# Designs tried in a protein design chat: miniprotein binders against Checkpoint protein hus1 homolog (hus1). Part 39

Target 1, 271 residues: Checkpoint protein hus1 homolog (hus1), of Dictyostelium discoideum (Social amoeba) (q54nc0)
Amino acid sequence: MKFKAKISKASILLKTVQNIMKIYNECICHITPDKLRFIIQSDFNDGMQVFCEIQRSLIFENFTIESLSDNEIQFQLDLESLRRVLQSATSNGVSDIFTNLTKVRGGPVLHFIIKSGTSGTVIFQDIPIVLLTAQQMAQINEPTLPDPLVHILLPNLKNLQKVIDKMKNISDCLKIMIAMNNRLSFEVETSSGSISTFYSGLDHPQFGDHVLSPDLQATVCVDIKKFAKVLHIHQLKPSEVVLCLYERSIIVHVVLTDIMITYYLPVLIKN
Key: E = the ipSAE of ESMFold2; O = the ipSAE of OpenDDE; V2 = 0.75 times the mean of E and O plus 0.25 times the DockQ between their complexes.

## First folded at step 22 (miniprotein)

Design sn3 (from sm4 with K11D; at its last read DockQ between E and O 0.88; V2 from the best seeds 0.81)
Fold by ESMFold2, fold request of step 23:
Structure sn3 (fold): chain B 271 residues (1-271), chain A 92 residues (1-92)
Amino acid sequence: as target 1 above (271 residues)
Amino acid sequence: SEIKVTIEVGDKRIIVFVNGLTDEQLKALMERVFEYIEKMGVREVEITVEADSPEDAERLAEIIAEILRRYGWDEIKIRPEGDTVHITARRK
């Protein structure tokens, strides 16, 4: 089993890691000939899931991967440890980052060498990992879901985050309504009424060949603190962010060039 | 429990960050570091081990000293200073 590469865009990878680790620190890293994936799917993070997919050519140069499992390698790692490596490379000017998988007594590690282009300083750092078998990886599935009840493009995320941050001081439950006539609203309840924010004129992207009636609408409630964590993704300046409502969950699809991040948040149950 | 090792070699600096490694993984990392240093062909090295406690700093310093001896560094001086250990080494 071999994995070896030079990391060519450490800043993008660092920002990606920083954002997904806000959800949970332990993740599964899955490396294939074409893609790098980060997967957060744990019984201990209250039903939140993150599936991040990055095209290999965006971040890896001089790439070698070899395994008996279709040249795929998968392992658990601590995202804070990866963040520290990437931070070291970006804090002190231009650096080259080299990584490879190393099997040592005491367990496998992901080995990093960071070479400064300006000072001649070299940094060594290892991240301990836990290798997963192909069978273990096959049990880690992104859910296959039907078309959403309703969906909409989110407005400017940075501005939305400011609104949601104010609302989270008022209530733990965020009521989200999407109407397929280009309307979106966010609402929190107070003892004497409610506070709402309304958006109109927002587009509905196509999912497959289906066209939903403009008369359709749906409303769900989610944990406002969890939703606020997802909105930090604005730091990556995504091209499109699609919010989808389902009966038991919401999904946030984040689209960038060569990067796709999907967040799954459970719907809070109310009667 | 974070440890930083700074190695001054000629006019170059090597930094090793240690976090969350077993003793065996730590030994393997430091051996790869000294394999890198061997290619530089130097006869003198100054090493600083900074840890969260004197015990951790001295434990890693002992590991480093053993690796140095294996690579033929025969003049090794170790000076503990609180949470930090200083090592100087020379060889012919």
Scores: ipSAE 0.782, ipTM 0.941, lowest interface PAE 0.7, mean pLDDT 89
Fold by OpenDDE base, look of step 22:
Order: structure tokens, then C-alpha cells, then sequence
Structure sn3 (fold): chain B 271 residues (1-271), chain A 92 residues (1-92)
């Protein structure tokens, strides 16, 4: 097993890591010839899941990967450790970052070398990892969900984050309503009533071959703190963010150039 | 807090972060670092170990000292200072 690469877009990777780590610190990394994937599973994180896919060519240069499993490798790592490495590389101006997988006594590590282009400083850092088998990875699948009940493009995320940040101090339960007539609303209940925010004129992306009726609407409740964590993704300046409602979950799909991030949140069942 | 080893080698600085590593993993990392230093052809090094406790700092310093010895460094001086340990070594 061999993996070696130069990280060319450390800033983008750093921002990505900084956002997904807000969901959970432990992550599965899956590297293929074409893609770098970060996966946060529900078994570890109170029902929240994250699937992040990045085109390999965006992040890695001088890329070499060899394995008995179709030149793919998968491992578990601590995102905070990776964040530290990437932060070190971006804080001191332009730096070259090199990484490779190394098996050493005591267990496998990701080795990092950061060379400053302006200073004579070289940084060494190893991140301990847990290697996963192809079989183990096969058990880690993105949930296959049917077509959503309703879906809509989210408004400006930065502004939405401000709204949600205020609402999270009022209630833990966020009521989300989507109407297929270009309407989205958020509601929290207070001791004296409710606070609602309404959006109109939002587009609906096409899902599959079916066009949903404009008269269709659905409402769900989710944990507002969990939803607030997702909204931090605005820092990556995504082009589009789609919110999908299901009976038991919501999906937030983030689209960036050569980056795709999908968040899965459970719906709160009102007993 | 970050456990950090700083090595001054001539006009260059090497920084090594060792958080979360087992002793064996740490040894392996430091060996790679010293292999890199050997290629630089320097005969003197100044090392500063910064840890979360005096015990951790001393332990790490001992590991480093052992590696230095294996790589042929002489006149190794270790000076503890709280959570920090200073190491100087020369190579003949």
C-alpha cells in the first residue's frame, strides 16, 4: 500500500475540514484515483451524517496511489489533527505540503512535511490513522433515499445563519416548511408564541424526471443546533445549496466547484 | 496544548509536532527528522522540547537523546526547564 501527494489547494481543504469537523471530529477518509472523500457516520454522531467528495485533481498534485484494493485506500483520522497541519501550511504564506502514508512501529500514520517558500522553516507532523479494509468500507454507504417530499434552494446562507443563530437561543426545535411554490419558512416556538421567518421566490432544482406540483408542501422539525452547524458551510461560498425534506430526515446538499457535500439530519419525532 | 520540538540547524528551523503519537510512532518521526538533518551536513543542533508537563518533556527529551546517540551525535547536554527541555548536541 502506497500513497503520496503534494497538497496544492491547502486553503480549500482547510476550509472544508474546518466546516465538517463542526459535525464530528472523527472521520473516514477514502482516497481513490479520482476522488477524495470524507465520511462522518451516524453511529458516532447522534444521527448526523456527512458525505464530502472532492475531486482529487483539485487537492493533490504528484499523486501516487497503490493498493491491492483497486488503488483505493481508506482510513479513520482525527480532523483536528488534519486541521492543524493545514493551518500551519496556510498561516506562513505560500508553503509546499507533502504527505504520504507510512507504516511505522506503533501503527500507520499520515506523514506531512511543510516547507515554507519564504522562510527556512520546515514542519514535520504525523497523524495517526486506523486503516480500514475494503470490506469495511463497503459497509459504509451513503444512504439511498427516494425522491424528497419537497425540496428548495436555500437563500443566502450567511444571512440565514444569522437568523438561525438568533432562533437557536429560543428553542431547540426548528420547524421547517417547504412549499413547492417557491416558499420556505423557519419557525421556533416561544413561551408566548412563535417566531417565523419566511422566504419566497426561491428556485426548485430538478430532482429526477418528476416535477412536483406547486401545491405540494411538507413540514418537519429538526434540532436547531445541528442545523446551525450545517450553515457554517457558507464560508466556502457554495454556488447552490439544496434543502430536501423527507419523512425521517432532511438532506442539505452543497454544490461547489469540484466539491460536493451532503449533510443528513434526523427529523425530530414529536411524540 | 501542542507538544512541539524545535530544532535549530544553522540558519534553518525544523518544527516537529508530535501530538497523539505513540512512543514508537514518535521515535519513527524523530528518526526521519534526524535523517533529514544528516543530509544538511550540520555538526551542531539546538533542540527545544515543549510539552504539557515536565514528565512528558523529559520523556520526549530522552527519546530524542537516544536517537541522537544512534546517529553519532556527541556532547549531548540536556537541560530541563519546567515543561520545556533544552538539548544541545555536536557531531564530530
Amino acid sequence: as target 1 above (271 residues)
Amino acid sequence: SEIKVTIEVGDKRIIVFVNGLTDEQLKALMERVFEYIEKMGVREVEITVEADSPEDAERLAEIIAEILRRYGWDEIKIRPEGDTVHITARRK
Scores: ipSAE 0.822, ipTM 0.949, lowest interface PAE 0.4, mean pLDDT 91
ESMFold2, look of step 22: ipSAE 0.752; ipTM 0.933
ESMFold2 (binder alone), look of step 22: mean pLDDT 85; pTM 0.841
ESMFold2, fold request of step 23: ipSAE 0.771, 0.752; ipTM 0.940, 0.936
ESMFold2 (binder alone), fold request of step 23: mean pLDDT 85, 85, 85; pTM 0.841, 0.842, 0.840
OpenDDE base, fold request of step 23: ipSAE 0.802, 0.803, 0.803; ipTM 0.943, 0.944, 0.944
ESMFold2, last read: ipSAE 0.777, 0.708, 0.772; ipTM 0.940, 0.927, 0.941
ESMFold2 (binder alone), last read: mean pLDDT 84, 85, 85; pTM 0.836, 0.841, 0.843
OpenDDE base, last read: ipSAE 0.802, 0.800, 0.803; ipTM 0.943, 0.943, 0.944

Design sn4 (from sm4 with R43D R59L; at its last look DockQ between E and O 0.90; V2 from the best seeds 0.79)
Fold by OpenDDE base, look of step 22:
Structure sn4 (fold): chain B 271 residues (1-271), chain A 92 residues (1-92)
Amino acid sequence: as target 1 above (271 residues)
Amino acid sequence: SEIKVTIEVGKKRIIVFVNGLTDEQLKALMERVFEYIEKMGVDEVEITVEADSPEDAELLAEIIAEILRRYGWDEIKIRPEGDTVHITARRK
């Protein structure tokens, strides 16, 4: 088993890591010749899941990978540790970052070497990892969901974040309604009434081969704090973000150039 | 806080972060660092170990000292200072 690469886009990777780590610190990393994937799974039904895919060519240069399993490697790592490495590389100007997988006494590690182009300083850091088998990885699959009940493009995420940040202080339950006539609404309930925010004129991306009727609408409730965490992704300046509602979950699909991130949130069951 | 080892080698600085590593993993990391230093062809190094406690600093310093000895460094001075340990090493 061999993995070696130069990290060319440390800033993008850092921003990605900083956002997904807000969901959960432990992550599965899956490296293939074509893709770098980060997967956050919740062992609890009330948990959030994240599937992040990055084109390998965007992040890694001088890339070498060899394994008995179709030249794929998968392992568990601590995202905070990775964040620290990437932060060190980006804080003091342009630095070259080199990484490789090394099996040492005491267990496998990801080895990092950061060379500063300006200060002449070299930084060494190892991150302990847990190697996963191909069989274990095969059990870690992105949920296959049918077509959503309804879906819509989200408005400006930065502005939406401000709205949700105010609403999260009022209630833990966020009511989300999507109507296929280009309408989206958020609502929280208080002891004295309700507060709602309405959006209109939002586009519906093509989902599958079906065009949903404009008369169709659906409403779900989710944990507002969980939803707020997702909205931090605005820092990556995604081109499009799609919100999909299902009976038991919502999906937030984030589209960037050579990056795709999907968030899975459970729907709150009202007693 | 971050546990770090700073090595001054001539006009160059090497910083090693060792957080979350087992003792064996730490040893392996430091060995790689000193292999890198060997390629620089220097005869003197100044090392500063910064840890969260005096005990941790001393333990790490001892690990480093052992590796230095194995790589032929023969004049090793260790000076503890609270959560920090200073090591100076020379070789012929």
Scores: ipSAE 0.791, ipTM 0.939, lowest interface PAE 0.4, mean pLDDT 91
Fold by ESMFold2, look of step 22:
Structure sn4 (fold): chain B 271 residues (1-271), chain A 92 residues (1-92)
Amino acid sequence: as target 1 above (271 residues)
Amino acid sequence: SEIKVTIEVGKKRIIVFVNGLTDEQLKALMERVFEYIEKMGVDEVEITVEADSPEDAELLAEIIAEILRRYGWDEIKIRPEGDTVHITARRK
């Protein structure tokens, strides 16, 4: 089993790791000849999941991978450890970052060598990992859900983040309503009433050939702090962010060049 | 806890950051670091081990000293200083 590469875009990888680790620190990393995936499946009580897919050619050069599982390698790692490695490389100016899988006594590690182009300093860091079999990886699948009740493109994320950040100072529960006539609203309850923000004229991207009636609408409640964590993804400047409502969850699909991130957040059920 | 090892070899600096490793993984990391240093062909090194506790610093210093002896470093001086350990080594 072999994995070796030079990391070519440490800055975007660092920002990606920083955003997904806000959800949970332990992650499954899946490397194939064509892509790098990060998968976070927190426990049911927390309920949040993240599936991140990055095209290999975006972040790896001089790439070698070999395994008995169709040249795929999968392992658990600590995202804070990966963040520290990437931070070391980006904080010291221009650096060449080399990584490889190393089998050692005490368990396998990801080995990193960071060579500064400006100072001649060389940094060594290892991240312990837990290798997974292909069978173990096969048990880790992104949920298959029916078509959403309703869906909509989110407005400008940086502006939305500011609105949501103010609302989270008021309440823990965020009421989200999508109407298929291009309307979206966010609401929190106050001691004396409610505060709402309304958006109109937002597009509904097409999922397949299904056409939803403009009369359809749905409302759910989510943990506002969890939703606010997802909005930090604006730092990656995504081209499209789609919000989908389901009976027991919401999904946020984030599309970037060569990167796709899907967030799953549970609905807070109110009677 | 975090451990930082700074190795000064001639005019070159090598930094090792250690976090979350078992003793066996740490030994393997340091062995690879000194394999890298062997390619530099030097006879003198100055090493500073900075940890969050004297116990962690001294443990890593012992690992480093063992590796140095195996690579033929004959004169090894170790000076503990609280959470930091200083090591100088020479060979011939």
Scores: ipSAE 0.723, ipTM 0.929, lowest interface PAE 0.8, mean pLDDT 88
ESMFold2 (binder alone), look of step 22: mean pLDDT 82; pTM 0.806

Design sn5 (from sm4 with S1D R13T; at its last look DockQ between E and O 0.92; V2 from the best seeds 0.80)
Fold by ESMFold2, look of step 22:
Structure sn5 (fold): chain B 271 residues (1-271), chain A 92 residues (1-92)
Amino acid sequence: as target 1 above (271 residues)
Amino acid sequence: DEIKVTIEVGKKTIIVFVNGLTDEQLKALMERVFEYIEKMGVREVEITVEADSPEDAERLAEIIAEILRRYGWDEIKIRPEGDTVHITARRK
């Protein structure tokens, strides 16, 4: 088993790691010849799930991967540890980052060497990992998705985050309504009424094989603090963010150049 | 908050972050570091171990000193200073 690479574009990888680790710190890292994936799916993360995939050529150069599992390697790692490595490399100006998988007596590690281009400083750091078999990886699956009840492109995320941040001080339950006639609303209840924010003129991108009637609409409730965590994704400046409502969950699809991030957030059953 | 080993060799600085490692993983990492240093052909190193407590710093320093002896560094001075331990090593 062999993995070795030089990390290019450490800044975008750092921002990606910083964002997804807000959901949960332990993740599964899956490296294939063409993709790097981060998967957060744990009983301890409040029911939220994250599936992040990154094209290999975006982040790795001088890339070698070999394994008996179709040249795929999968392992659990601590995202804070990876963040520290990437932070060290990006905070020190121009740095070359080299990584490889190493098996040592105390268990496998990802070995990192960071060489500063402007000083003679060299940084060594290892991240302990837990290797998974392909069979274990197959049991950790992104849900198969039917078509959503309704879906919509989100408005400017930074502005939306400001609105949601104010609402979360009022209530823990956020009511989200999407109407397939280009409307979206967010609502929280107060002791004397409700506070709502309405958006119109938002697009419905093609999703699946179905064309949904403009008459369709759906409403769900979610935990405001969980939804607010997802909105930090604006820091990556995504091209599109699609919100989908399902009976028991909402899905947020985040599209960037060579990166796709999907968030799953449970629906609250109590109204 | 970070536990680190800083090694000064001539005009070069090597920094090793050791948080979250078992003693066996730490030993393996430091052996790789000294393998790297062997290529530099130096006869003197100055090492600073910074940890979360005096006890942890002294434990890490002992591990490093044992590795130094295996690589032929026979003049080793260890000076504890709170949460930090300073090591100076020389060899012929």
Scores: ipSAE 0.680, ipTM 0.915, lowest interface PAE 1.0, mean pLDDT 88
Fold by OpenDDE base, look of step 22:
Structure sn5 (fold): chain B 271 residues (1-271), chain A 92 residues (1-92)
Amino acid sequence: as target 1 above (271 residues)
Amino acid sequence: DEIKVTIEVGKKTIIVFVNGLTDEQLKALMERVFEYIEKMGVREVEITVEADSPEDAERLAEIIAEILRRYGWDEIKIRPEGDTVHITARRK
């Protein structure tokens, strides 16, 4: 098993990691010749899941990968550790970052070397990892969901985040309503009533082969704190963010150039 | 808190972060670092170990000292200072 690469877009990777780690610190990294994936599973994080997929060519240069499993490797790592490495590389101007997988006594590590182009400083850091087998990885699958009940493009995320940040101080339960006539609303209940925010004129992306009736609408409740964490992704300036409602979950699908991130949140069941 | 080893080698500074590593993993990392230093052809190094406790700093310093010895460094001096340990070494 062999992996080595130069990280060419450390800033993008850093921003991605910083956002994903807000969901959970531990994740699975899956590297293939074409893709870099970060996966946060529900078993570890209160029902939230994250699937992040990045084109390998965006992040890695001088890329080499060899394994008995179709030249793919998968491992568990601490995102905070990776964040520290990437932060070190981006804070001191332009730096070259090199990484490789190394099996050493005490367990496998990701080795990082950061060379400053200006100061002559060299930084060494190893991140301990847990290697996963191909069989184990095969058990880690993105949920296959049917077509959503309703879906809509989210408005400006930065502005939405401000709204949600205010609402999260009022209630833990966020009521989300999507109407297929280009309408989205958020509502929280207070002791004296409710506070609602309404959006109109939002587009509906094509989902599947079916066009939903404009008269269709659905409403769900989710944990507002969990939803707020997702909205931090605005820092990556995504081109489009799609919100999908299901009976038991919501999906937030983030589209960037050469980056796709999907968040899965459970719907709160009122007992 | 970050545990780091700073090595001054001539006009170059090498920083090594060792958080979360087992002792064996740490040893392996430091060996790679000293292999890198060997290629520089320097005969003197100044090392500063910063840890979370005096005990941890001393432990890490001892590991480093052992590696220095194996790589042929002489006149190794270790000076503890709280959570920090200073190491100087020369190679003949």
Scores: ipSAE 0.827, ipTM 0.951, lowest interface PAE 0.4, mean pLDDT 91
ESMFold2 (binder alone), look of step 22: mean pLDDT 81; pTM 0.794

Design sn6 (from sm4 with K27E; at its last look DockQ between E and O 0.89; V2 from the best seeds 0.78)
Fold by OpenDDE base, look of step 22:
Structure sn6 (fold): chain B 271 residues (1-271), chain A 92 residues (1-92)
Amino acid sequence: as target 1 above (271 residues)
Amino acid sequence: SEIKVTIEVGKKRIIVFVNGLTDEQLEALMERVFEYIEKMGVREVEITVEADSPEDAERLAEIIAEILRRYGWDEIKIRPEGDTVHITARRK
């Protein structure tokens, strides 16, 4: 098993890591010839899942991967450790970052070498990892969900974040309503009433071959703190963010150039 | 806090972060670092070990000193200073 690469766009990777690590620190990394995937599973988190896919060509140069399992490698790592590496590389100006998988005494590590182009400083760092088998990885699948009950494009995320941050101080339960007539609303309940924010004129991306009726609407409640964590993704300046409502979960699908991130949040069941 | 080893080699600086590593993994990392230094052809190094406690710093310093010895470095001096340990070594 061999893996080595030069990280060409450390800043993009850093921003991605900084956002997904807000969900959970432990992550599964899956490297294929075409894709870099980060997966956060619900078993270790309070019901939230994250599936992040990045095109390999965006992040890695001089890429080599060799494995008995179709040239794929999968492992568990600490995202904070990876963040530190990437932060070191980006803080000192233009730096070359090299990484490789190394089996050493005491267990496998990802080895990083950061060479500063300006200061002549070289940084070495190893991140301990846990190698996963192909069989183990096969058990880690993105949920296959049916068509959503309703879906809509989110408004400006930065502005939405400000709204949600205010609402977060009022209640833990965020009521989300989507109507297929281009309307989205957020509501929190207070002791004296409710606070609502309404959006109109939002587009509905086409999901599959089915066009939903404009008269269709659905409402769910989610943990506002969890939803707020997702909204930090605005820092990556995504082109489109789709919110999908299901009976038991919501999905936030983030589309970037050569990057796709999907967040899964559970619906709060009112007893 | 970050545990780091700073190595001054002539006009160049090498920084090694060792957070979360087992002793064996740390040794392996430092061996690779010293292999890198060996290729530079330097005869003197100044090493600063910064850790979270004096005990951790000393332990790390001992590991480094042992590796230096294995690579043929002589005149190894170790000077503890709180959570920091300074190591100087010369190669004949």
Scores: ipSAE 0.813, ipTM 0.945, lowest interface PAE 0.4, mean pLDDT 91
Fold by ESMFold2, look of step 22:
Structure sn6 (fold): chain B 271 residues (1-271), chain A 92 residues (1-92)
Amino acid sequence: as target 1 above (271 residues)
Amino acid sequence: SEIKVTIEVGKKRIIVFVNGLTDEQLEALMERVFEYIEKMGVREVEITVEADSPEDAERLAEIIAEILRRYGWDEIKIRPEGDTVHITARRK
């Protein structure tokens, strides 16, 4: 088993790690010849899940991977540890980052060497990992869901985050309504009534092989603090962010060049 | 706990960050570091171990001292100073 690479775009990888680790610090890292994936499952994080997929050529060069499992390697990793490595490399100006998997006494590690382009300083860091078998990896599945009840493109995320940040100080529950006539609203309850914000003229991208009636609408409630965490993804400047409502969950699809991030957030059940 | 090891070798500086490693993983990391230093052909090294406690700093310093002896460094001086341990080593 062999993995070795030079990290070519540490800044975008750092920003990606910084955003997904807001959901949970432990993740599964899956490296294939074509892709790097980060997976956060719902255990111990109140049902939230994150599936992040990055094209290998975006972030790795001088890339070698060999394994008996179709040249795939999968392991559990502490995201804060990875963030520290990437931060060390990006804080020193121009640095070369080399990484490789090594098996040592005490367990496997991901080994990093960071070389400054202008100074004589070299940084060594290891991250302990827990290797997963191909069988264990096969059990890690993105949920399969039917077509959403309703869906919509989100407005400017930075502006939306400001609105949601104000609302989260008022209530723990965020009511989200999507109408397939280009309307979206967010609402929180107060002691004296409610506070709502409304958006109109938002597009509905094609989802699946059918078109939903403009008369359809749906409303769900979610944990507002968790939804606010998802909105930090605006820092990556995604090209498209689609919000989908389901009976028991919402899904946020985040699209960037060579990166796809999907957030799953449970719906709060009220009676 | 976070541990930082700074190694001064001539005009070059090597920094090792240690977080969440077992003693065996730490020893393996330090062995890779000294393998790198061995290629430099130096006879003198100055090491500073900074930890969150005197116990952690002294434990890491003991591991480093053992590795130094295995690489033929025969003049090793260790000076504890609170949460920090200073090591100087020479060989002929």
Scores: ipSAE 0.679, ipTM 0.917, lowest interface PAE 1.1, mean pLDDT 89
ESMFold2 (binder alone), look of step 22: mean pLDDT 84; pTM 0.838

Design sn7 (from sm4 with M40L; at its last look DockQ between E and O 0.84; V2 from the best seeds 0.80)
Fold by OpenDDE base, look of step 22:
Structure sn7 (fold): chain B 271 residues (1-271), chain A 92 residues (1-92)
Amino acid sequence: as target 1 above (271 residues)
Amino acid sequence: SEIKVTIEVGKKRIIVFVNGLTDEQLKALMERVFEYIEKLGVREVEITVEADSPEDAERLAEIIAEILRRYGWDEIKIRPEGDTVHITARRK
């Protein structure tokens, strides 16, 4: 098993890591010839899941991967450790970052070498990892969900974040309503009433071959703190963000150039 | 806090972060670092170990000193200073 690469877009990778690590620190990394995937599973988190896919060509140069399992490698790592490496590389100006998988006594590590182009400083860092088998990885699948009850494009995320941050101090339960007539609303309940924010004129991306009726609407409640964590993704300046409502979960699908991130949040069941 | 080893080699600075590593993993990392230093052809190194406790700093310093000896470095001096240890070594 061999893996080595030069990280060409450390800043993009750093921003991605900084956002997904807000969900959970432990992550599964899956490297294929074409894709870099980060997966956060619900078993370790309070019901939230994250599936992040990045095109390999965006992040890695001089890429080599060799494995008995179709040239794929999968392992568990600490995202904070990876964040530190990437932060070191980006803080000192233009730096070359090299990484490789190394099996050493005491267990496998990801080895990083950061060479500063200006200061002559070289940084060495190893991140301990846990190698996963192909069989173990096969058990880690993105949920296959049916067509959503309703879906809509989110408005400006930065502005939405400000709204949600205010609402977060009022209630833990965020009521989300989507109507297929281009309307989205957020509501929190207070002791004296309710606070609502309404959006109109939002587009509905086409999901599959089915066109939903404009008269269709659905409402769910989610943990506002969890939803707020997802909204930090605005820092990556995504082109489109789709919110999908299901009976038991919501999905936030983030589309970037050569990057796709999907968040899964559970619906709060009112007893 | 970050546990780091700073090595001054001539006009070059090498920084090694060792957080979360087992002793064996740490040894392996430092061996690779010293292999890199060997390629630089220097005869003197100054090493600063910064850790979270005096005990950790001393332990790390001992590991480094052992590796230095294996790579043929002589006149190894170790000076503890709280959570920091300073190491100097020369090669004949």
Scores: ipSAE 0.822, ipTM 0.950, lowest interface PAE 0.4, mean pLDDT 91
Fold by ESMFold2, look of step 22:
Structure sn7 (fold): chain B 271 residues (1-271), chain A 92 residues (1-92)
Amino acid sequence: as target 1 above (271 residues)
Amino acid sequence: SEIKVTIEVGKKRIIVFVNGLTDEQLKALMERVFEYIEKLGVREVEITVEADSPEDAERLAEIIAEILRRYGWDEIKIRPEGDTVHITARRK
């Protein structure tokens, strides 16, 4: 089994890691000939799931992968450790990052060499990993969901984050309403009533061939602190962010060039 | 459990960050570091091991010293100083 590469866009990889690690620090990393995936599942993160997919050619050069499992390698790793490696490479000038998988007596590691172009400094760092078999990886499935009840493009995420941050100081429960006539609202309940924020004129992206009636709407409740964590994704400056409501979950699809990040949050039961 | 090793070889600086490794993983990492240093062809090296405790610093310093001896470094001086250990080595 062999994995070797030069990391070509450490800055965007660092920002990606920084954002998904807000959900949970341990993840499954899945490397295939075409893609790098980071996966965080619900059993370890209070019901949240994250599926991040990055095209290999975006972040890897001089890429080699060989395994008896269809040239795929999957392992569990600590995201804080990866963040530190990437931070070292993006600090103070231009750096080349080389990585390879190394099996040693004490367990496999992901080996990193970071060469500074400005100072001549070389950094060595290993991240211990836990290899998963193809059978173990087969148990890791992104949910297959039907078309959403309703969906909408989110407004300016930085401004939305500020609003949600204020609301989370008031209540743990966030009511989200999407109407297919271009409307979105967020609401929290107070001791004497409610506080709501309304958005209008927001577009609805096309999912498949289905056209939903403008009269359709849906409302769900989610944990506001979990939703607030997702909104930090604005730091990646995504090209679009789609919010989808389902009966038991909400989905946030984050689209960047050659990167797709999908967040799954459970819907709270109305008592 | 966080250890930083700084290695000065001439005008080059090599930094090794150690966190969460078993002894076997740590030894393997340091051996790869010294394989890199061998390619530099240097005869003098200054090493600083900074750890969270004197015990961790001294333990890693002894691992490094054994690797130095195997690569032919024979004038090895080790100076413990609290949570830090300084190593200087020379070879012909």
Scores: ipSAE 0.752, ipTM 0.934, lowest interface PAE 0.8, mean pLDDT 89
ESMFold2 (binder alone), look of step 22: mean pLDDT 85; pTM 0.844

